# VHH binders against q9y6x5, part 61

Target 1, 379 residues: q9y6x5
Amino acid sequence: LPPKLLLVSFDGFRADYLKNYEFPHLQNFIKEGVLVEHVKNVFITKTFPNHYSIVTGLYEESHGIVANSMYDAVTKKHFSDSNDKDPFWWNEAVPIWVTNQLQENRSSAAAMWPGTDVPIHDTISSYFMNYNSSVSFEERLNNITMWLNNSNPPVTFATLYWEEPDASGHKYGPEDKENMSRVLKKIDDLIGDLVQRLKMLGLWENLNVIITSDHGMTQCSQDRLINLDSCIDHSYYTLIDLSPVAAILPKINRTEVYNKLKNCSPHMNVYLKEDIPNRFYYQHNDRIQPIILVADEGWTIVLNESSQKLGDHGYDNSLPSMHPFLAAHGPAFHKGYKHSTINIVDIYPMMCHILGLKPHPNNGTFGHTKCLLVDQWCI

## First folded at step 3 (VHH)

Design g17 (framework vhh_5j56_2)
Fold by ESMFold2-Fast, scan of step 3:
Structure g17 (fold): chain B 379 residues (1-379), chain A 127 residues (1-127)
Amino acid sequence: as target 1 above (379 residues)
Amino acid sequence: QVQLVESGGGLVQPGGSLRLSCVASGFTFDTRDYYAIGWFRQAPGKEREGLSSISSGDSGSTSYSDSVKGRFTISRDNAKNTVYLQMNSLKPEDTAVYYCAAGIKYSRGWTFPYDYWGQGTQVTVSS
């Protein structure tokens, strides 16, 4: 039987939630599997960029999904989640489901992972659901398990995406213990449902399951706002993305725009594209704008307005508040092993190894994840 | 602080047209998807019904309920910080109080329940 893998993402699941709340179902999963306590994501720490990094093993500048809102100066195209079906945006990389379908005569299945409803290099996931936020976790799980059990060629790679706890993290903020406790308990119950469904269908013993996330969440406040209108008039630039990383396309001389912005607030850093810190790996792509503003943790960039978000993400990827976790269970993984930290780009070559696929060139390091795997020796 | 003010309601004959306006304060429309602004209605003796939404950002992605699709059009004017609902081919069944509401929109089209509501404007379709 070929190896099988189900990759599950709970959007915005901050790693330290595991220490501050009880997760009985997730803890039972981990007891018989592995836990990576922190996953260092890519910059910027947002949903679309990090979800695509997980499945390509590439930094954002290399895979081309550099933000949730993008502008390409060469083609003059604009990207948002409502326009995410144009293959142009996704074609700078080859995600694992495409490799799975092309290297091996196997199928892929997807419940709403970003990019899976788009033909990438003329290949779309064999089975997929068009994105619709109204579709329940149960319906997504029912479709994935049906496809894992009833497909020819067999489904060997499946993905499942859920919007929580990101939505509640934004609305309530991660420090709202009452509301976050309710949401996180519901997620733990969904993990219990997932395990039970896989056991009832006879899939559990032979399936590798990874539960992870794309980023964390930090507390924001009405006391921590950066008003761009106090720095520069709207007529001097086009705003491509606002907060906490603002993407600025100048309508006048770039140096003049930079000079108006660079000393405006002690709580944001202003970079010309070529001066963006090398550690971000966020420079070498036409979709990265000429000037980038990076707010300090918990600060929100606004346009003469109040912020409505009590939690946000997108901040510096060195911040522990931006880090998700990774838990995994299955025949490829050790039982009861805890690991401290991996990079989010390391997940892709690990998944390729589990599935027996040759990875495309990538920024991950297989050695970082080998301690998780039963067929490998760790250093 | 976010506030929404509706205008443009009134009495109109069946088959007629009205344009509702929703002026927002406390936030601005920009090139990214930050807010969703929705139109809702509540008719006598019925539950509140969602009709249409538009996101902030360059795409201005829109959605419509089946009951109004093809008859109602949502649009925005960023310079006036205003969202419009153009209502054509009005029917007696469209008689309701119409509400503008704002909520936080996430990149995958997930919108949390609308937290900011206008006071409503009455639309009556009758001769």
Scores: ipSAE 0.028, ipTM 0.441, lowest interface PAE 5.3, mean pLDDT 89

Design g18 (framework vhh_5j56_2)
Fold by ESMFold2-Fast, scan of step 3:
Structure g18 (fold): chain B 379 residues (1-379), chain A 127 residues (1-127)
Amino acid sequence: as target 1 above (379 residues)
Amino acid sequence: QVQLVESGGGLVQPGGSLRLSCVASGFTFDTRDYYAIGWFRQAPGKEREGLSSISSGDSGSTSYSDSVKGRFTISRDNAKNTVYLQMNSLKPEDTAVYYCAAGIKYSRGFTFPYDYWGQGTQVTVSS
């Protein structure tokens, strides 16, 4: 009887929300499980890149989803976060659901996790939902639990994605305590619904459940804008991605574009691709543009316009405001254990261990997650 | 300072076609910064109904309600900062005031109510 794992993501769930707001359902989950207080994500701290890092254990330069908007210099293809189902973008890595289906003759199920509605290496999740933001959390949960109970070969790996609190974080900003309190309480209620549904269906005691997120959120302001049009004329470059990490494809000599940008604002760093800091692990991929601009925390890059966003992410991954958390419960996990920090790439080898899968080469370190697991010696 | 202005409404016979336009100001629709534009309608004495949406960015994610899927098509012209709703095979039940609305498209899609609304344009389908 193979072990089973449900991986749940609440997009944009900043780690310190746990300390600043009340989560009675999540606290009950953690009391009988484990909590990792901070997860250090990968750069850039965006949804598609970090969701793919969770399920591959790779830095963005290695798995190829380097932003929510991308351009490939070799093939001349364009990718948008709105929906691109071309397997080309996803084929630089093997996500865990593909490995699960191929190594063990098991099924995978997915409710809208990025990449699960795309055939990757000619393999698509056995059960999946095409992305549609109008589909309720309850409908996603109903499908996942149905597939966990009624599949042959058995579903052993399942994913569930929800857009909040990212959506509200962008709209209100993380410093809006009134609105964020309301949103986060609703998320806690969804966690309560999840646990109740799993108990009702007899799944709870034998299912490993991970609740995590891809990134955090920081406060933005109309007083913290970098107008790119004040730095350089639009005729000199093609803009591949804008904010808070701008991806610049020069139409003229790269050095000339760089020189126009490099001293334009004290609130952004301008890098030639080869000069991008090694600590970002964001350099060795054809989808990383010849020049990137990295805005300081809370600063927004704009094109001679205002920004509607009161919160944003994508910033330096060393910033605590960019970090999510990880909570887990189930037969693989200790009960009542708190851990301070892991890297987001460490989640993949841990999940492979729980499922009995051989991980593909990855950037995670299994030793970092050992203290969470009952079958491992922590020291 | 986001503003939306609808146009293109009018009287049309059943089976006819109309193209509605929504001109946006105060933001650039080419920006990949989570903007989405949606079309809604409201008939007298009925609740407001969502019809279609398109996100900012080059590929533009689109959605349609079941009542209009296959008959209505949403599109955009980034150079004109304009979103269109092409309405084909119009029926008397399509008679309503049509509204353009703008809001934040989130990382995986648009889930929040629209923040900015146009004043509406009347569409009447009758002989």
Scores: ipSAE 0.011, ipTM 0.362, lowest interface PAE 8.8, mean pLDDT 88

Design g19 (framework vhh_5j56_2)
Fold by ESMFold2-Fast, scan of step 3:
Structure g19 (fold): chain B 379 residues (1-379), chain A 127 residues (1-127)
Amino acid sequence: as target 1 above (379 residues)
Amino acid sequence: QVQLVESGGGLVQPGGSLRLSCVASGFTFDTRDYYAIGWFRQAPGKEREGLSSISSGDSGSTSYSDSVKGRFTISRDNAKNTVYLQMNSLKPEDTAVYYCAAGIKYSRGYDFPYDYWGQGTQVTVSS
């Protein structure tokens, strides 16, 4: 029986939500599986970078998806959102579904995970849905379970992506307990639906399921704004990304732009590309701009206007508020085991081990996740 | 200073069409600056709903919500620094104040985390 894995992401699921809200369905999942309380994500703590790090095991400077909004200085191409279908942006790494399809004549299936609707190294997920935010969780789940049960060659790796609680985290902020309680209860109900559907279809017993996320969320405020227009006239630079990590492409001398920015606000750090802290692993890629501004937690960079968002992410990856969790269940995983912390890049080599795939070179460490697995000695 | 100004709202009969315009100032669509422009609406007694977005670049990538897919089309004219929402087959439930917003897309397919908002334009679908 070949091993099978379903990887599920709930975008923006902050790790400490598990301590502050009740999750009866997720708790039942964890009781018979494993929980990693904190996953240290990659910098910047944004959706596209971290989703691609999960499936490649690479830092952003290595896999090339360095932000949700990017500019490549060599080719002069611009990257927007999930609707950008140019393989150029994704070709600096090999995601696990490509490896899965190429090594063993296996199929992959995808319900909207970032990159799965793009041919990468001439290989697209065997079954996939083009990204559309309007498609319900139930429709995504119906497609993924149909493909897991009715495919030849068999689907051994499947992904499922859901936009919540990120959208509500931005709208309400993570400190809005009333609204976040409602949203998180709905997510817990969706986890219950997922488990029930897999049991009804006879998939549950032989399927490994990972539930994780790409980042957390922190509270923002109209009292914590950095007005970039008060620092520098927009004629001096091209803005590639704004908040909370601003990517600045100078139209004049880089040093002159840097000097106008460096003393503007006590609540952001201004870095020349070569001075970006080594611990971020965010320097060695043409898509990282000559000047990067990094706002302090909860501060928003704006252009002479208010911000509508009450929550945000993208901040320093050392911040616990930026961390997601990982829960898993299935024949590969121990039952009732709790682990404190792993790095988000560690997920990829663990998944390769479960699927019997040879991983591409990566930044993860298999040793960090071996205590989760029944075929490994942990003590 | 970035500013967005909506126009083109008004009264239409069910099944009719309307075109909304959003003019940007202090920010140009022919620059290499990243942007996303989205259309949102808020109906009486309901929460604000994201409808459609278009991103930076010459062609731009577009997205639509289920409620308007196939009926509404977003487009832009970079030379006029304007984004349009063409609304066809209008229904009474489309009655709302329509807002243009600009900024960075922070979550996949959700337009709410936009930093700049227009004043809104009223659309009423009634006989």
Scores: ipSAE 0.013, ipTM 0.280, lowest interface PAE 7.8, mean pLDDT 88

Design g2 (framework vhh_5j56_2)
Fold by ESMFold2-Fast, scan of step 3:
Structure g2 (fold): chain B 379 residues (1-379), chain A 127 residues (1-127)
Amino acid sequence: as target 1 above (379 residues)
Amino acid sequence: QVQLVESGGGLVQPGGSLRLSCVASGFTFDTWDYYAIGWFRQAPGKEREGLSSISSGDSGSTSYSDSVKGRFTISRDNAKNTVYLQMNSLKPEDTAVYYCAAGIKYSRGYTFPYDYWGQGTQVTVSS
C-alpha cells in the first residue's frame, strides 16, 4: 500500500504557546512522535505566503504568493481573499498535491488549505472543499477521513486547515492569558478528536500525520501605531498592502515617495525594492511593490485611524514570536524525538520523501529534517 | 471613526422582498479590504443573531447563517461605499431590527469582533 500523509495546519500557532500552556492531547501525540520546537517561516510572515511555502518548498519571491493582498503591475490584476481562485496567482509553483496526483496513480484530498480549491497547472485536488470559514472542524475532519478510507485511486496526501488560534490571537493578543488559554484548550481538544477519529477508523497506525502552522503572533497596542497619513498624502501613492508590511505603488517619482517615508517613524524600515535585505528572499517578483515598509515588532501601520487588532503577524521572520512549531506522528517518524529548528521550506522535500515523490526544485534542504525519519541515518 | 447608516426597512407581507442598504463612512477605498461588513438582527426578547458578512471587494468573500442561506444575498458597491442585503421569501420569523456592523478582517476572511454598529432599521413581516 502506498504511504499516506495528513498535513494539518492551525493558523497562527506561535511556537512558545507549547511552553506557556498545557496541551495534554498534543503532548501525547508528541510523546509517540516528533517535535520541532521552532519552524523559521518565510518573509512576509503571513497566512497565504507561508501556507504555499509549506507545500512548494519555495520562498515567496519564487512561488508568487508574496502577500495576502497583491498587485501585479504587468497584468493590472489584484489579489485579495475573495479573488484567491484565479490560477494566475498560484501558477508560479507546483504544490505537493499536484505532484502527488501526477506521479503514479494517486489522489489528494483537501479541507480548505490555501490553494486547494484552485486548479493549478490545470490540476485541482482530487477531493476538496471550497473555502468557507463557517464549516466546522468536525465536518472538515469527517470529509478528510472519508476520502482517506474510501477513494480509488487511493488518497495518499490530505490537508486540513483551521483558522484558530490566529483569529483569537488578533482579537485578544497573545499575552491575554485568560482568553488564549480557552482558545488553545479548544484546539488541544480538536487534536484529541482528530487522533480518536483516526484510531476509531483504523487509520492511526498506518497514517503519517503532521501538525504545524504558518506563523506565530505578537502583541500590538493602540500606543504603538504608525500613522502613514502623517508621513505622506495618499494622492502620491496606491496602497497595495498595509500592515505590518506596507506595499507602496508610487503615483509620482519613486525617490520622492521614498524620501517622504524614510524618516517618518523610528519604528519602521523603508526599503526601495532593490534594497530589501537579501536574508528575506523577498525581491525577485513583479508582485513585490517598488517601496516596502516593514514595521518593528508590535507596531501597526494605520491610515489616520485606530487599530482593533491586539495581535498581529507579518513581521521579520527572524523574530521567535513569528515562528510556529511542527509535530508529527506515524510510521515514517521516530518516537519521542525533539529537534530544535528547521526552515518552513524544508517541510516540502521531507513530505515528498515520505510519499516517494520526486520534488520539484525548491529552497528546502532534506538533510535538515532527516533526523525526524526512521528510514534515514541521522548524522 | 467608522460610521454606518442603515435604510430600506419597512412592512412587507410573507413571501415578499426587501433590500437593506448600509452606507459606510470614515474609511477610504484604500482600506476597504481591511474591513468586513456584517448584517445582524434582533427580535424583541431574543439575542442578537448574525446573518451574513462580506469582507472584500466582491461577492466571493460572503458568508451566511443557515437560517437565511439561499434567501438572503449580501453585496457591496465600492463606488458608493455601500453594502446591501437583498432579502427574499420573507417569513414572519424574519421580523426584527436589522443592524449593519463593521469589523476588521482577521485571518482568512474571518471577521471578529464587529466594533462599529449602525442604529438599525425595522423590518416587519406581517399580513
Scores: ipSAE 0.015, ipTM 0.400, lowest interface PAE 5.9, mean pLDDT 88

Design g20 (framework vhh_5j56_2)
Fold by ESMFold2-Fast, scan of step 3:
Structure g20 (fold): chain B 379 residues (1-379), chain A 127 residues (1-127)
Amino acid sequence: as target 1 above (379 residues)
Amino acid sequence: QVQLVESGGGLVQPGGSLRLSCVASGFTFDTRDYYAIGWFRQAPGKEREGLSSISSGDSGSTSYSDSVKGRFTISRDNAKNTVYLQMNSLKPEDTAVYYCAAGIKYSRGYEFPYDYWGQGTQVTVSS
């Protein structure tokens, strides 16, 4: 029987939460599995880009999901929450569920992972749920476990996405210990439910399970706002994305727009596209706009109005506050092993190895994750 | 102080229609990156089920659970700070208390968790 893998994402699970809160169910999972303490995500540190990087092993400039709001200068198309189903946006890469299904006698299953309800290169996940935030974790888990046990061809790759703790991180901020402890306890209970369900259904011993996230969260404040309207009149540009990374499409000369922005606030960096730091790997795509503004950690870019967000993400990927973790358990993984850091793009080639798939060309390095795996020589 | 008030519930025959309203007070739907409204229901002896959501701001992105797709439609009137759920082709299994809830908008235009809840409105589908 081919190896099986369930990939679970808890959106916005900052790595440092593990040090500051109690997770008895997650600790039991890790005790008999592996923990990567920090995952260095891709820039920009947003939901859609990083979820697609996990399943493609590519930087955002390479897979084409460069933000949660995008404009493609070549085709003149706009990407927003209302048109995330257009295959055009997703077709610059091949995600792991597509590769999995192109192998003979394999199926994929998905509960809400970004991109899984879209046909990509004419291939949609064999079993999937259309995105709906109102659907409970239990219903998502029920569908995934049903498909893992009752599919032909067998489901060998399954994904499960949950919106917390990201939504609460935005609302309360990561420094609100009272509210965040309540939210994180609920997540730990969901992890307990997941393990119990897999055990009751006879899946636990033969299933590889990865629990990870796309990014972290940092504290924001009404005292840390950058009012873009004080820098430049809205008639000079089209705003493609706002905060904390603003994507600016000039309506006039690019240099004139840049000159109005470059010294407007000490709390943001202003880049012409060709001057974006190489370490971001955020330059070589038509969906990256001519001018990018990057706010300093904890600062929010606004349009002459207040922000209600007490937490946010999207900031520089070198910031530890932006980093998630990765925990894994199953026959492919060592027991009781802790690793310090991997890159988020390294997850894809590791998952391909576990499933026996040939990875598409990618930016990950298999060597970075080999110490997690029982069938690999770490040195 | 945030308050949500549902109305429009009642008794209806199978195959009938109802329109539920949810009026928000204490905040406006202009909090573009913060609030959305979802509709949930809970039948006796069952867990609460999510049905539909609509995001705040200009986009008004909508979503539906499989149990109600094609039968229920969510819409909003920003000027009235009101969200509607149009329910068509009602079935006895749609009998439940219906709740609206407000949550945090995140980057993909959908909301979770829902922290502010209305008191609910009863919908009974029977002949």
Scores: ipSAE 0.006, ipTM 0.265, lowest interface PAE 10.2, mean pLDDT 88

Design g21 (framework vhh_5j56_2)
Fold by ESMFold2-Fast, scan of step 3:
Structure g21 (fold): chain B 379 residues (1-379), chain A 127 residues (1-127)
Amino acid sequence: as target 1 above (379 residues)
Amino acid sequence: QVQLVESGGGLVQPGGSLRLSCVASGFTFDTRDYYAIGWFRQAPGKEREGLSSISSGDSGSTSYSDSVKGRFTISRDNAKNTVYLQMNSLKPEDTAVYYCAAGIKYSRGYTWPYDYWGQGTQVTVSS
């Protein structure tokens, strides 16, 4: 019977929520499994880039999903998270479900993980749901567990995605203790439902389960706005992405646009593409625009308007507020082990090891996750 | 500041067609993938029902309720900051006040009810 893995993402689950709120179901999961307290995600700290990094083990410049809104200057194509179905955008990497289906006689299943409803290198997840935010967590879980239990060839890799607590983090801000407490309690209840369903179906003892997230959340304010219209006239550039990382495509000389932006606000950094800090691994891709603006934590870039969100993400990946966590349980994992940090790109080679797959070349380091695994010696 | 204004309602015979328009002001609909516009209806004595939505951005993703899928089509004109609902093969049970609503896109999708609402436009399907 081949090993099986279920990868679950709760979008925007900031790591320190675990220390500031009570999660009885998640804590029971962790008690009999492992916890990584901080996962250092990739820059930019956005949904589509980080979800694709988890399943490819690659930095954004290598896998090609460099933002939630992108422009490719070579092909003249535009991408958004509402226009994400063109395989062109996803084909610069091979996600784990494709590798899983191609290396052995195995199937993959997906409930709404970014990219799973798109054929990538002519391969789509064996079982999948087209993205629809209105579909309940329970319906997503019912489909995943059905596919895990009764498929031929067997489903060995499954993914499950949920939009909270990201949506609430944006609407209320992460410092709204009352609203965030209610939302996080609901998520903990969903984790309880997940565990109970797997136990009821006889899957729990033999299934590896990873619960993680793509990024965190930071508090924003109407008092922390950067009005781009006060820096530069719209006639000089095309705006590809706005906040908190603005992607600028100049309509005039690049140096002239840069000089208009460079000293406009003390609360954003302005980079020519070749000057983007090496630590971001955000330079070597045609979808990264000639000028990138990076707002300071909690600052919002706007076009002569009020802020639309009380919380946001996308900021510098060195910020602890941008970090998610990772918890895992199953036959591959130790029980009661706590680990401080891994990189989000490290998840992919670990998952390949658990599934017995040969990983594609990637930016992860298997050694960083060794202490989590029962079949590895960590010192 | 933010306003939505519906138009295009009226009386139509069963099997007929109507096009509703929703003009948005006070925000930029098409500049970023940060907004959704939805169409809702409420018939006398019934709960408000979601029918269709379209997101901002360059292509706009669309959704439809089962009751109207294949008969109603949502579209947008970004230059006019306007969203349309083309209603075909109208039935007496489609009689309702139709509302346009706008929401901020929180996360990948929309998990909250829409925060900005128009006043509504009456659609009556009768012989």
Scores: ipSAE 0.117, ipTM 0.504, lowest interface PAE 4.0, mean pLDDT 89
Fold by OpenDDE, second read of step 4:
Structure g21 (fold): chain B 379 residues (1-379), chain A 127 residues (1-127)
Amino acid sequence: as target 1 above (379 residues)
Amino acid sequence: QVQLVESGGGLVQPGGSLRLSCVASGFTFDTRDYYAIGWFRQAPGKEREGLSSISSGDSGSTSYSDSVKGRFTISRDNAKNTVYLQMNSLKPEDTAVYYCAAGIKYSRGYTWPYDYWGQGTQVTVSS
């Protein structure tokens, strides 16, 4: 039987939540599997880009999903979380579910993972749910497990996406112990439900399961705002994306716009596209705008308005607060093994290995995950 | 300081049309997609019902409930910070108080509950 893999994402699950809160079900999951304590995600540290990096192994400049909000100046198209269905945005890469599905006697399933309800390279998941935030985790889980158990060709790769604790992190801030405890308790219970469901269906011992996230969350405050209107007139540029990494499309001379913004705040770095630090791997794509603004951790870029977010993400991907975790269980993984750090793009070649797929060219390093796998040599 | 003010409600005959307006203050519509504006209604003795929503960004992405799909159209004017609900082919069962609501999108598709609400405007469809 071909190997099976379920990839689960709890959006915005900051790595250190595991240290600061109790997760009986997740800890049990980890105890019987592996844990990567910190996953260094890709810049910018946003939902769509990082989820696509997980399943492509590519930096954002390579797979083309460079933000949650994008603009293409040639076609005049816009991308957003509510307008993400055009294959134009996704076709610069091949996600793993497409690769998997094109293999003989295999199919893919998806429950609301970014990009899974879009035909990419004229291929859409055999089983998928259109994104709907109102659909319960239970319903998503039931569909995924049904497909994993009863499909022909068999589902060998499946994705499951859940919006928490990201939404709550934004609303309450990650430092709100009272509210976040409640939210994270629910997440742990959902993990319990997932494990129980898999056991009930007889999938638990044979299914590889990865539980991860796309990014963390940092605490924001009304006291840490950067008001662009104080520095530049709104008529001089178009804002493609705002905070904490603003994408600026000048309507006047780029240099003039840059000069107006470069000293706007000591808590914000302003980059011409060609001057974006190499470590971000965020330069070589036409969808990256001519100027980007990068706020310091915990600072919010605003346009003469107050932010209601008490938590946010998208910051420098070297910041620990932006890092998620990865836990995994199944026949491919060791039991009771803990690993310190990997890069988020490393997940793709690992998943390809588990599934016996030839990976597309990617930025991941398979060697970084060898210690997690029972069939690999570990130093 | 965010305020929403609805207008355009009134009495209309079955099959008629109305256009509701919602003027938002306290935040600005632009190319950002961080905000969502929605229209709701509540009839006497019934629960509040979501009808339509639109994103604040240039994408202008919209959604509709099945009850109003094909009849109602949501739109926005960023320059006026106004969202509109064009209601065509109105029916007696459309009689309700209509509310405009605004919310920050904390996550993909996550706008509920909306953070800000207007006072509502009465729409009555009767012969």
Scores: ipSAE 0.031, ipTM 0.518, lowest interface PAE 3.4, mean pLDDT 92

